# VH-VL binders against q9umr5: the designs that were tried, part 339

Target 1, 268 residues: q9umr5
Amino acid sequence: SYKPVIVVHGLFDSSYSFRHLLEYINETHPGTVVTVLDLFDGRESLRPLWEQVQGFREAVVPIMAKAPQGVHLICYSQGGLVCRALLSVMDDHNVDSFISLSSPQMGQYGDTDYLKWLFPTSMRSNLYRICYSPWGQEFSICNYWHDPHHDDLYLNASSFLALINGERDHPNATVWRKNFLRVGHLVLIGGPDDGVITPWQSSFFGFYDANETVLEMEEQLVYLRDSFGLKTLLARGAIVRCPMAGISHTAWHSNRTLYETCIEPWLS
Below, E stands for the ipSAE of ESMFold2; O stands for the ipSAE of OpenDDE; V2 stands for 0.75 times the mean of E and O plus 0.25 times the DockQ between their complexes.

## First folded at step 14 (VH-VL)

Design gl14 (framework fv_mavrilimumab; at its last look DockQ between E and O 0.95; V2 from the best seeds 0.87)
Fold by ESMFold2, look of step 14:
Structure gl14 (fold): chain C 268 residues (1-268), chain A 123 residues (1-123), chain B 111 residues (1-111)
Amino acid sequence: as target 1 above (268 residues)
Amino acid sequence: QVQLVQSGAEVKKPGASVKVSCKVSGYTLTELSIHWVRQAPGKGLEWMGGFDPEDGEPVYAQRFQGRVTMTEDTSTDTAYMELSSLRSEDTAVYYCATVSYDWYTGRYSFDYWGQGTMVTVSS
Amino acid sequence: QSVLTQPPSVSGAPGQRVTISCTGSSSNIGAGFSVSWYQQLPGTAPKLLIYGNSNRPSGVPDRFSGSKSGTSASLAITGLQAEDEADYYCQSYDVSLSGWVFGGGTKLTVL
């Protein structure tokens, strides 16, 4: 009766991090088959996002095949970008709800502890020199780095985000948009106290302009041009926005009120 | 080098309580998560509880809820497990172990173990 | 009554390969939680042998290997040696019990 749920974790994550979320689902939707994909854990989460997309695709295919009525995706942080790419590259997906749990959907422009660990002498204003190089694009973090002050470098060098946004030409752009639009609902979750996703509105497809003023989703060029289907989805009533204050980045999947308010209603 | 040294063997009467200590050296308890595992004679390993390494909250196995209390004294780097209302079936070796995150693999494991404390409940 | 089911015993001659199974359910291994393996020699504390399904800590020989598939995991020991005679436990996390779980243990006898 309940659709299977597939969980895709984020950067430096593992299946254990989702134990509370799985416990909440077990309590409210008993009998639901929930699978946290046990791939690209720890340092492997730094591999190029296209490699991760391919590996996660191989893992989800048999699960989707066994559930012809559909599945739900819950995708956390970096995992939400993996899932958005999956929805584009899979012409045979049967995803009903895509639940994006505090994911940097329009990119990241902020210093974090793991960025300082990885690039210790860099800060957000100069990280474009590393990330928009061939060497930098071999790291997942740089695949969604989005420097609002170097848009020309982003458009030329991004091997992932600029492609899935339809901001750079590629032969599959029309097919990817068609595939993405097959999703039933897009549930966007995030909040101002996240502390990692920068700007936090990236979880809602908002992002900085060149003056570091946050433009919301409907003000973004990718929305206005409908380059990968956001305007079409919103017009169908398929986009759900569920902001919640007071939740830090590592707590989204372990907060019961968030689960009950933003996730549970979409686990049909 | 990390070492876990536990308190000595104890003999208790049914209905009493026991408090086993686990002294950490080489690291501090602010950096580690201590869990407790017991083993009855001739039996397997049984997880009892510990402090969750991600959220820092104590969790107890359902079988021990209401009978077990796990505490930590960060000033002495000593963890404690207290089991009350002892029965003869609680006769076991009690181990403390660290649960730690390996950033390289992204996995948790019970990687360092104390020597064990034999608790005998007789009469 | 163990949540993770292991055979009570296995045996092999020196130099042979043995495997020890660990069967779980959709609330533990099947939900995507990883499996660890522990070796326990008589009168000693358990020792971590495998973690994260297939990773060996420093000092564990490469003739020990682990794998996970579906709701089950397996520990393989190749080139069996007399010192491998011990009890072996698998371990994972279970969402129905909200806690860590161990298998019932497998006694390995070297003939």
Scores: ipSAE 0.774, ipTM 0.896, lowest interface PAE 1.1, mean pLDDT 92
Fold by OpenDDE, look of step 14:
Structure gl14 (fold): chain C 268 residues (1-268), chain A 123 residues (1-123), chain B 111 residues (1-111)
Amino acid sequence: as target 1 above (268 residues)
Amino acid sequence: QVQLVQSGAEVKKPGASVKVSCKVSGYTLTELSIHWVRQAPGKGLEWMGGFDPEDGEPVYAQRFQGRVTMTEDTSTDTAYMELSSLRSEDTAVYYCATVSYDWYTGRYSFDYWGQGTMVTVSS
Amino acid sequence: QSVLTQPPSVSGAPGQRVTISCTGSSSNIGAGFSVSWYQQLPGTAPKLLIYGNSNRPSGVPDRFSGSKSGTSASLAITGLQAEDEADYYCQSYDVSLSGWVFGGGTKLTVL
């Protein structure tokens, strides 16, 4: 039998948004128990990510308990960060495949429609003033805002991304790394035509330097320092990178070709 | 507020086709996702199909695929549902309805309904 | 034969509390899709009563409430009134059918 699949959504998503993904799984892997976690939907997806992590943890624990052979996680967009944090704080998770579906794993820094409606009077270059404030960090988007021009503010004010990345020292860094390394495979999915994740390489742990030059995962300090286990995962062949062009951000979970190429192989 | 006004009752012979219209007001048709639900006399609601609220593509229930066609005329803000090869079992009240997304809750629902169109199929 | 199973009928006296169940499966409610409820008065079109498991549209009294757990949902009506006599339908999305689905409907009689 197939292992259960747990789906974690992104900003303002509905379970309905994942209907095609579930249909694909049902068709190709009949009998698979697939659950879209119906938590923090709509505007609630703007709540602090640590709050979301706790909520989702409560939801996945009983599912994992019923699946001693393991489960698969498919985590879309913002959900990918939630899942990474979830796997970092859980010392007893049994995740076989963690599929990060177009997630800003190294953060977000770009003018997008998501940012425009949330911060209508702010430019990308000025969002640090909001996001790195105490009240700004009460919004999920700000929890992974990564301004390459204000690294000091990011490192000191980011209450989520900087911590799960191990970029800022904290007492749980070693344990979180150990927990995250329990994952069987980390499947990273994204692409250049996403249009939302900025830079799109963030889905592969790439990101801007101070000159807004995109550096690859292997050039990132978090990798070089193995702060949360990326270097270790890569070394043991546990990281899978699946880039795909021609897919917009809202289509990653509804593209059959993408599913067959990047998702289906890891649903066992 | 959205209002849906449907065309009048129809009487058809078996094998014929029927085309029901649904005119929208309050909002433009381009702003709405129209779906169709029918109800046989004394029976429950049955979803027939509609335009997907996320990608705008028409989606039909498997039972009606090949026999139902849903179209829209944006110039007149009117949606149409055509059902062919009519059978006596197709006798029902046909409703058009809007499927809307609420960003506050992140939920979809059939929030507005037409008054219904009775279609009778008899020899 | 409905994908979502409802009791055919329920009844209650004015002022009482009644509950209508909606039983689905792992391919709909259990898969994480939300449940909506619709009220259909005799001779009228259905009306949205509850959406997203437990949300009330504007104009719906708070004596109507919805809940969801596992593969099932429930509609509760408190302070039952004569005007509540109607048919009630639950609705969700089903992956196996690739479409929206309704329950078989429940006729509520106010005694």
Scores: ipSAE 0.916, ipTM 0.950, lowest interface PAE 0.5, mean pLDDT 96
ESMFold2 (binder alone), look of step 14: mean pLDDT 88; pTM 0.920

Design gl15 (framework fv_mavrilimumab; at its last look DockQ between E and O 0.93; V2 from the best seeds 0.87)
Fold by ESMFold2, look of step 14:
Structure gl15 (fold): chain C 268 residues (1-268), chain A 123 residues (1-123), chain B 111 residues (1-111)
Amino acid sequence: as target 1 above (268 residues)
Amino acid sequence: QVQLVQSGAEVKKPGASVKVSCKVSGYTLTELSIHWVRQAPGKGLEWMGGFDPEDGEPVYAQRFQGRVTMTEDTSTDTAYMELSSLRSEDTAVYYCATVSYDWETGRYSFDYWGQGTMVTVSS
Amino acid sequence: QSVLTQPPSVSGAPGQRVTISCTGSSSNIGAGFLVSWYQQLPGTAPKLLIYGNSNRPSGVPDRFSGSKSGTSASLAITGLQAEDEADYYCQSYDVSLSGWVFGGGTKLTVL
């Protein structure tokens, strides 16, 4: 029988949004127990990511305990950052496949048009003034905001992303790396037509340098220093990169070709 | 405030078709997703289909696939449900309802309902 | 039999508390799909009572509350009143049917 699948949603999502993904799993892997965690929906998805990690951890513990053979994670958008933090903070997780579905793994530096009610007049070049403040870090978006032109502020102010990337010293860095490395496979999914994740290569641990030139994963300091285990995972053959063009941000979990190509093979 | 007003009762013979209308006021059809739910006499509610609130595509319950067509006329703000090859077990009250998203809670619901249209299928 | 199972009837005296259960499966409530509740008075259209497991629309008294656990959901009504006598339906989404599903309904009688 197939391992249970746990789905972690993104910003302003609903469990209903994943209906097609769950239908595809039901068709190709009948009998698989799939759970979309219905926590931090709507406005609650703006709560600090560490609060979300805590709540999602409480929800996954009983599921993992009932499945000693392992589970799979499918984590969409902001949810992929929640899941990566889960893998770091849980010393007893049994995740086989971590499927990161168009997630801003190296951060976000894009327009916030979809959040005009929160940032009605701000442009991306100015959001660092808000996000890199104690008040700004109370919002999930700011927890992974990564302004390539204010790297010193990012490194000092980030309460989440700089920590899980091992870009700032903290007492848990060694244990978090060890925990993360217990994952069986890391499946990275995203593409150039996403339209929201900026740069879209953030879904593959790529990101801007100071000139807004995208450096790929293997050119990032966090990879070169192996700060949380990316180099080790790649050397094991445990990282799968599955880019796909032609998919907008809201369509990743409702595209059958994407499912068959990038997700289905990893749902043992 | 959204209001849904449905067409009047229908009597049909087996094998015929019926088309029920649902006039929307207070909003436009471009802002709302209309779904159809029926209730046979003395029985519970049964979802038939509607326009998906996230992608706007029509979706039909499996048991009605091939017999039902749901359309919308945005110039008159009127939704339609047409059920063909009628049988006596299709005798029911047919409701239209809106499916709404509450962005603050991230939740969907069938929040506004029409008054219902009785369709009787008999020979 | 309905995909979502409800007791056919429940009853209570005025002022009492009752609960109405809604039992689903791993293909609906257990998969994380949310539960709504509807009240239907005789001869009328259903009215939304609870959505998203526990949210009340404007105008619904706080003596109505919803909850979800595992594959099941529950509607609780406290301070029963004569006007609460109605049929109650739960509703969710089901992956195997690729669609919305309603429970079979529960007739609440106020004694």
Scores: ipSAE 0.786, ipTM 0.897, lowest interface PAE 1.1, mean pLDDT 91
Fold by OpenDDE, look of step 14:
Structure gl15 (fold): chain C 268 residues (1-268), chain A 123 residues (1-123), chain B 111 residues (1-111)
Amino acid sequence: as target 1 above (268 residues)
Amino acid sequence: QVQLVQSGAEVKKPGASVKVSCKVSGYTLTELSIHWVRQAPGKGLEWMGGFDPEDGEPVYAQRFQGRVTMTEDTSTDTAYMELSSLRSEDTAVYYCATVSYDWETGRYSFDYWGQGTMVTVSS
Amino acid sequence: QSVLTQPPSVSGAPGQRVTISCTGSSSNIGAGFLVSWYQQLPGTAPKLLIYGNSNRPSGVPDRFSGSKSGTSASLAITGLQAEDEADYYCQSYDVSLSGWVFGGGTKLTVL
């Protein structure tokens, strides 16, 4: 039998948004128990990510308990960060495949229409003024806003991304790393035509330097320092990178080719 | 507020086709996702298909695939449902409805309905 | 025969509380797809009553409430009134059918 699949959504998503993904799984892996977690939907997806992590944790614990052989996580967009944090704080998770579906794993620093409606009076270059305030950190988007031009503010004010990345010292860093390393495989999915995740390489733990040059995962300090286990995972062959062009951000969960190429192989 | 006004009752012979219209007002058709649901006399509701609220593509229930066609005329804000190869079992009231997304709750629903169109199929 | 199973009928006296169940499966409610409820008065089109398991549209009295647990949903009506006599349908999405699905409907009689 197939291991259960747990789906974690992104910003303003509905379970309906994942209908095609579930249909694909049902068709190709009949009998698979798939659950889209109905938590923090709509406007509630703007809640602080740590709050979301706790909520989702409560939801996945009973599912994991019923699946001693393990489960698979498919986590879309913002959900990918939630899942990474979830796996960091859970010392007893049994996740076989963690599929990060177009997630800003290394943060977001974009000026897209997707963000403009949330911050209509703010430009990308000025969003740090809001996001790195105590008030701003009450919004999920700001929890993974990563301004390469204001690194000090990011490191000191980011209450989520900087912590799960181990970029800021905290007492749980070692334990979180240990917990995260329990994952069987980390499947990273994204692509250049996403249009929302900025830079798109963030889905692969790439990101801007101070000159807005995109550096790859292996050039990042979090990798070099193995602050949360990326270097270790790569070394043991546990990281899978699956880039795909021609897919917009809202289509990652509804593309058959993408599913067959990047998702299906890991739903054993 | 959205209003949906459907065309009048139809009487058809077996094997014929029927095309029901649904005119929208209050909002433009381009702003709405129209779906169709039918109800046989004394029976329950049955979803036939509609335009997907996320990607705008028409989606039909498997039971009606190949026999139903849903179209839209944005110039007149009118949606159409055509059902061919009619059978006596197709006798029903046909409803058009809007499927809307509530961003606050992250929920979809069939929030507005037409008055229904009775289609009778008899020899 | 319906993908979502409802009792054919329920009844109650004015002022009472009645509950209508909607039983689904792992391919719809159990998969995380949300449930809506519709009220259909005799000779009229259905009306949205509850959406997203438990949300009420504007104009729907708070006497109506929805809940979801596991693979099932429930509609509760408190303070039953004569005007509540109608057919009630639950609705969700089913991945095995790749479409929206309705329950078989429940006729509510106010005694």
Scores: ipSAE 0.904, ipTM 0.947, lowest interface PAE 0.5, mean pLDDT 95
ESMFold2 (binder alone), look of step 14: mean pLDDT 89; pTM 0.927

Design gl16 (framework fv_mavrilimumab; at its last look DockQ between E and O 0.95; V2 from the best seeds 0.86)
Fold by OpenDDE, look of step 14:
Structure gl16 (fold): chain C 268 residues (1-268), chain A 123 residues (1-123), chain B 111 residues (1-111)
Amino acid sequence: as target 1 above (268 residues)
Amino acid sequence: QVQLVQSGAEVKKPGASVKVSCKVSGYTLTELSIHWVRQAPGKGLEWMGGFDPEDGEPVYAQRFQGRVTMTEDTSTDTAYMELSSLRSEDTAVYYCATVSYDWETGRYSFDYWGQGTMVTVSS
Amino acid sequence: QSVLTQPPSVSGAPGQRVTISCTGSSSNIGAGFMVSWYQQLPGTAPKLLIYGNSNRPSGVPDRFSGSKSGTSASLAITGLQAEDEADYYCQSYDVSLSGWVFGGGTKLTVL
């Protein structure tokens, strides 16, 4: 039998948004128990990510308990960060495959139409003024805003991304790393035509330097320092990178080719 | 507020086709996702298909695939449902409805309904 | 025969509380898809009553409430009134059918 699949949605998503993904799984892996976690939908997805992590944790614990052989996580967009944090704080998770579906794993620093309606009076270059305030950190988007030009503010004010990345020292860093390393495989999915995740390489733990040059995962300090286990995972062959072009951000969970190529192989 | 006004009752022979219209007002058709639901006399509601609210593509229930066609005329803000190869079992009231997304709750619903169109199939 | 199973009928006296169940499966309600409820008065089109498991559209009295648990959902009506006599349908999305699905409907009689 197939291991249960747990789906965690992104910003402003509904369970309905994942209908195609579930249909694909049902068709190709009949009998698989798939659950889209119906939490923090719509506007509630703007809640602080740590709050979301706690909510989702409560939801996944009973599912994991019923699946002693393990489960698979498919986490889309913002959900990918939620899942990474979830796996960091859970010392007893049994996740076989963690599939990060177009997630801003190294953060977001974009000026896209997707964000403009949330910050109509703020440009990308000025969003740090809002996001790195106590008020701003009450919104999920700001929890993974990563301004490469204001690194000090990011490191000191980011209440989520900087912590799960181990970029800021905290007492749980070692334990979180240990917990995260329990994952069987980390499947990273994303692509250049996403249009929302900025830079798109963030889905692969790449990101801007101070000159807005995109550096790959292996050049990131979090990798070099193995602050949350990326270097260790890569070394043991546990990281899978699956880039795909021609897919917009809202289509990652509804593309059959993408599913067959990047998701299906890891749902055994 | 959205209003949906459907065409009048139809009487058809077996094997014929019927095309029901649904005119929208209050909002433009381009702003709405129209779906169709039928109800046989004394029976329950049955979803037939509609335009997906997320990608705008028409989706039909498996039972009606190949026999139903849903179209839209944006110039007249009118949606159409055509059902061919009619059978006596197709005798029903046919409803058009809007499927809307509430961003606050992250939920979809059939929030507005037409008055229904009775289609009778008899020899 | 319906994908979502409802009792054919329920009844109650004015002022009472009645509950209508909607039983689905792992391919719809259990998969995480939301449940909506519709009220259909005799000779009229259905009306949205509850959406997203427990949300009321504007104009729907707070006497109506919805809940969801596991593979099932429930509609509760408190302070039953004569005007509540109608057919009630639950609705969700089913991945095995790739479409929206309705329950078989429940006829509510106010005694």
Scores: ipSAE 0.902, ipTM 0.945, lowest interface PAE 0.5, mean pLDDT 95
Fold by ESMFold2, look of step 14:
Structure gl16 (fold): chain C 268 residues (1-268), chain A 123 residues (1-123), chain B 111 residues (1-111)
Amino acid sequence: as target 1 above (268 residues)
Amino acid sequence: QVQLVQSGAEVKKPGASVKVSCKVSGYTLTELSIHWVRQAPGKGLEWMGGFDPEDGEPVYAQRFQGRVTMTEDTSTDTAYMELSSLRSEDTAVYYCATVSYDWETGRYSFDYWGQGTMVTVSS
Amino acid sequence: QSVLTQPPSVSGAPGQRVTISCTGSSSNIGAGFMVSWYQQLPGTAPKLLIYGNSNRPSGVPDRFSGSKSGTSASLAITGLQAEDEADYYCQSYDVSLSGWVFGGGTKLTVL
């Protein structure tokens, strides 16, 4: 029988958006219990990510308890950051595969329709003024905003991303790293035609330097210092990178070839 | 305000086809997703299909696949449902309804309904 | 034999509270798909009462409320009135059927 699958959605998502992904799992892995967590939907997805992590933690506990052999996580977009934090704060998680589906794991530095809706007079070059303020950090988008031209502000103001990346000291950082390293596999999915995640390599722990040149995961300080376990996971053979071109941001969970290539092999 | 006005009642013989129309006013079809639901006399509601609100492609319930075609004419803001190979069990009231997304709650709903079209299949 | 199971009928006296259950499975409500509720007065089209498990559209009285737990959902009607006598349907999405599904309906009788 297959391990249960827990799905964590992204910004302004609905469980309906994942219908095709769930259909693919049902067709290829019949009998798999799949749950899209119906929390922080719509505008509630803008709540601070630590609030979302706490709420999602409470929802996954009973699912994991019923499956002592383990579960899988499929976490889309903003949801991938929620899931990475879950793996850090839960000392009792039993996650085998953490599947990060086009998630801004190293942050976001790109305009989106949702940013224009929230902050209509802002662009990516000036959004740091809002996001790196206490008021801005009350919005989930700002919790992973990563302006490469204002790295000092990011490091000091980020209430979420700089902490879970181990880029700023936190009293629980050692425990968080230990907990995260209990995951069986980290599956990173994304691609150049996503159109929303900026740079798209953020889904693979790549990100801009100050000149907007993309440095890959192995060139990042958080990897080199092994701040939260990326170097250890890679050395263990636990990181799977599955890039795919030709997929827009909203299509990752509705593309059968992507599912069969990047997701299905990890749903034991 | 959105209103859905359907075509009039139809009486058909077994083996024939029926095409029900649903005219939208107060909004345009390019902005709405129309779905079809039927109700046999004294029975419950049965979803037949519609245009997917996220990708805009027609999707049909499995039991109607191959017998139903749903189309739209955006120049007249009119949706159509055609059901072929009619049987007596297809006698029902056929409703069109809109499926819409609420960004604040992240929810889909069948929020506006047509008045219904009675289709009677008898020999 | 609908995928979503509702009791065929419920009844209550004016002013009382009634609940209507909607029992699904791991392929619909249990997978995280949301529940909507519709009221159908005799001879009329269905009317949306509740969407997204618990949200009321504008114009629906606050004595109608919805909830979801596990694979099941519930519609509650408080302060029951004669005008509430109608058929009530729950609705969700089902992965195995790849489509929207309605419950079999519940006839509410006001005594």
Scores: ipSAE 0.773, ipTM 0.897, lowest interface PAE 1.3, mean pLDDT 92
ESMFold2 (binder alone), look of step 14: mean pLDDT 89; pTM 0.915

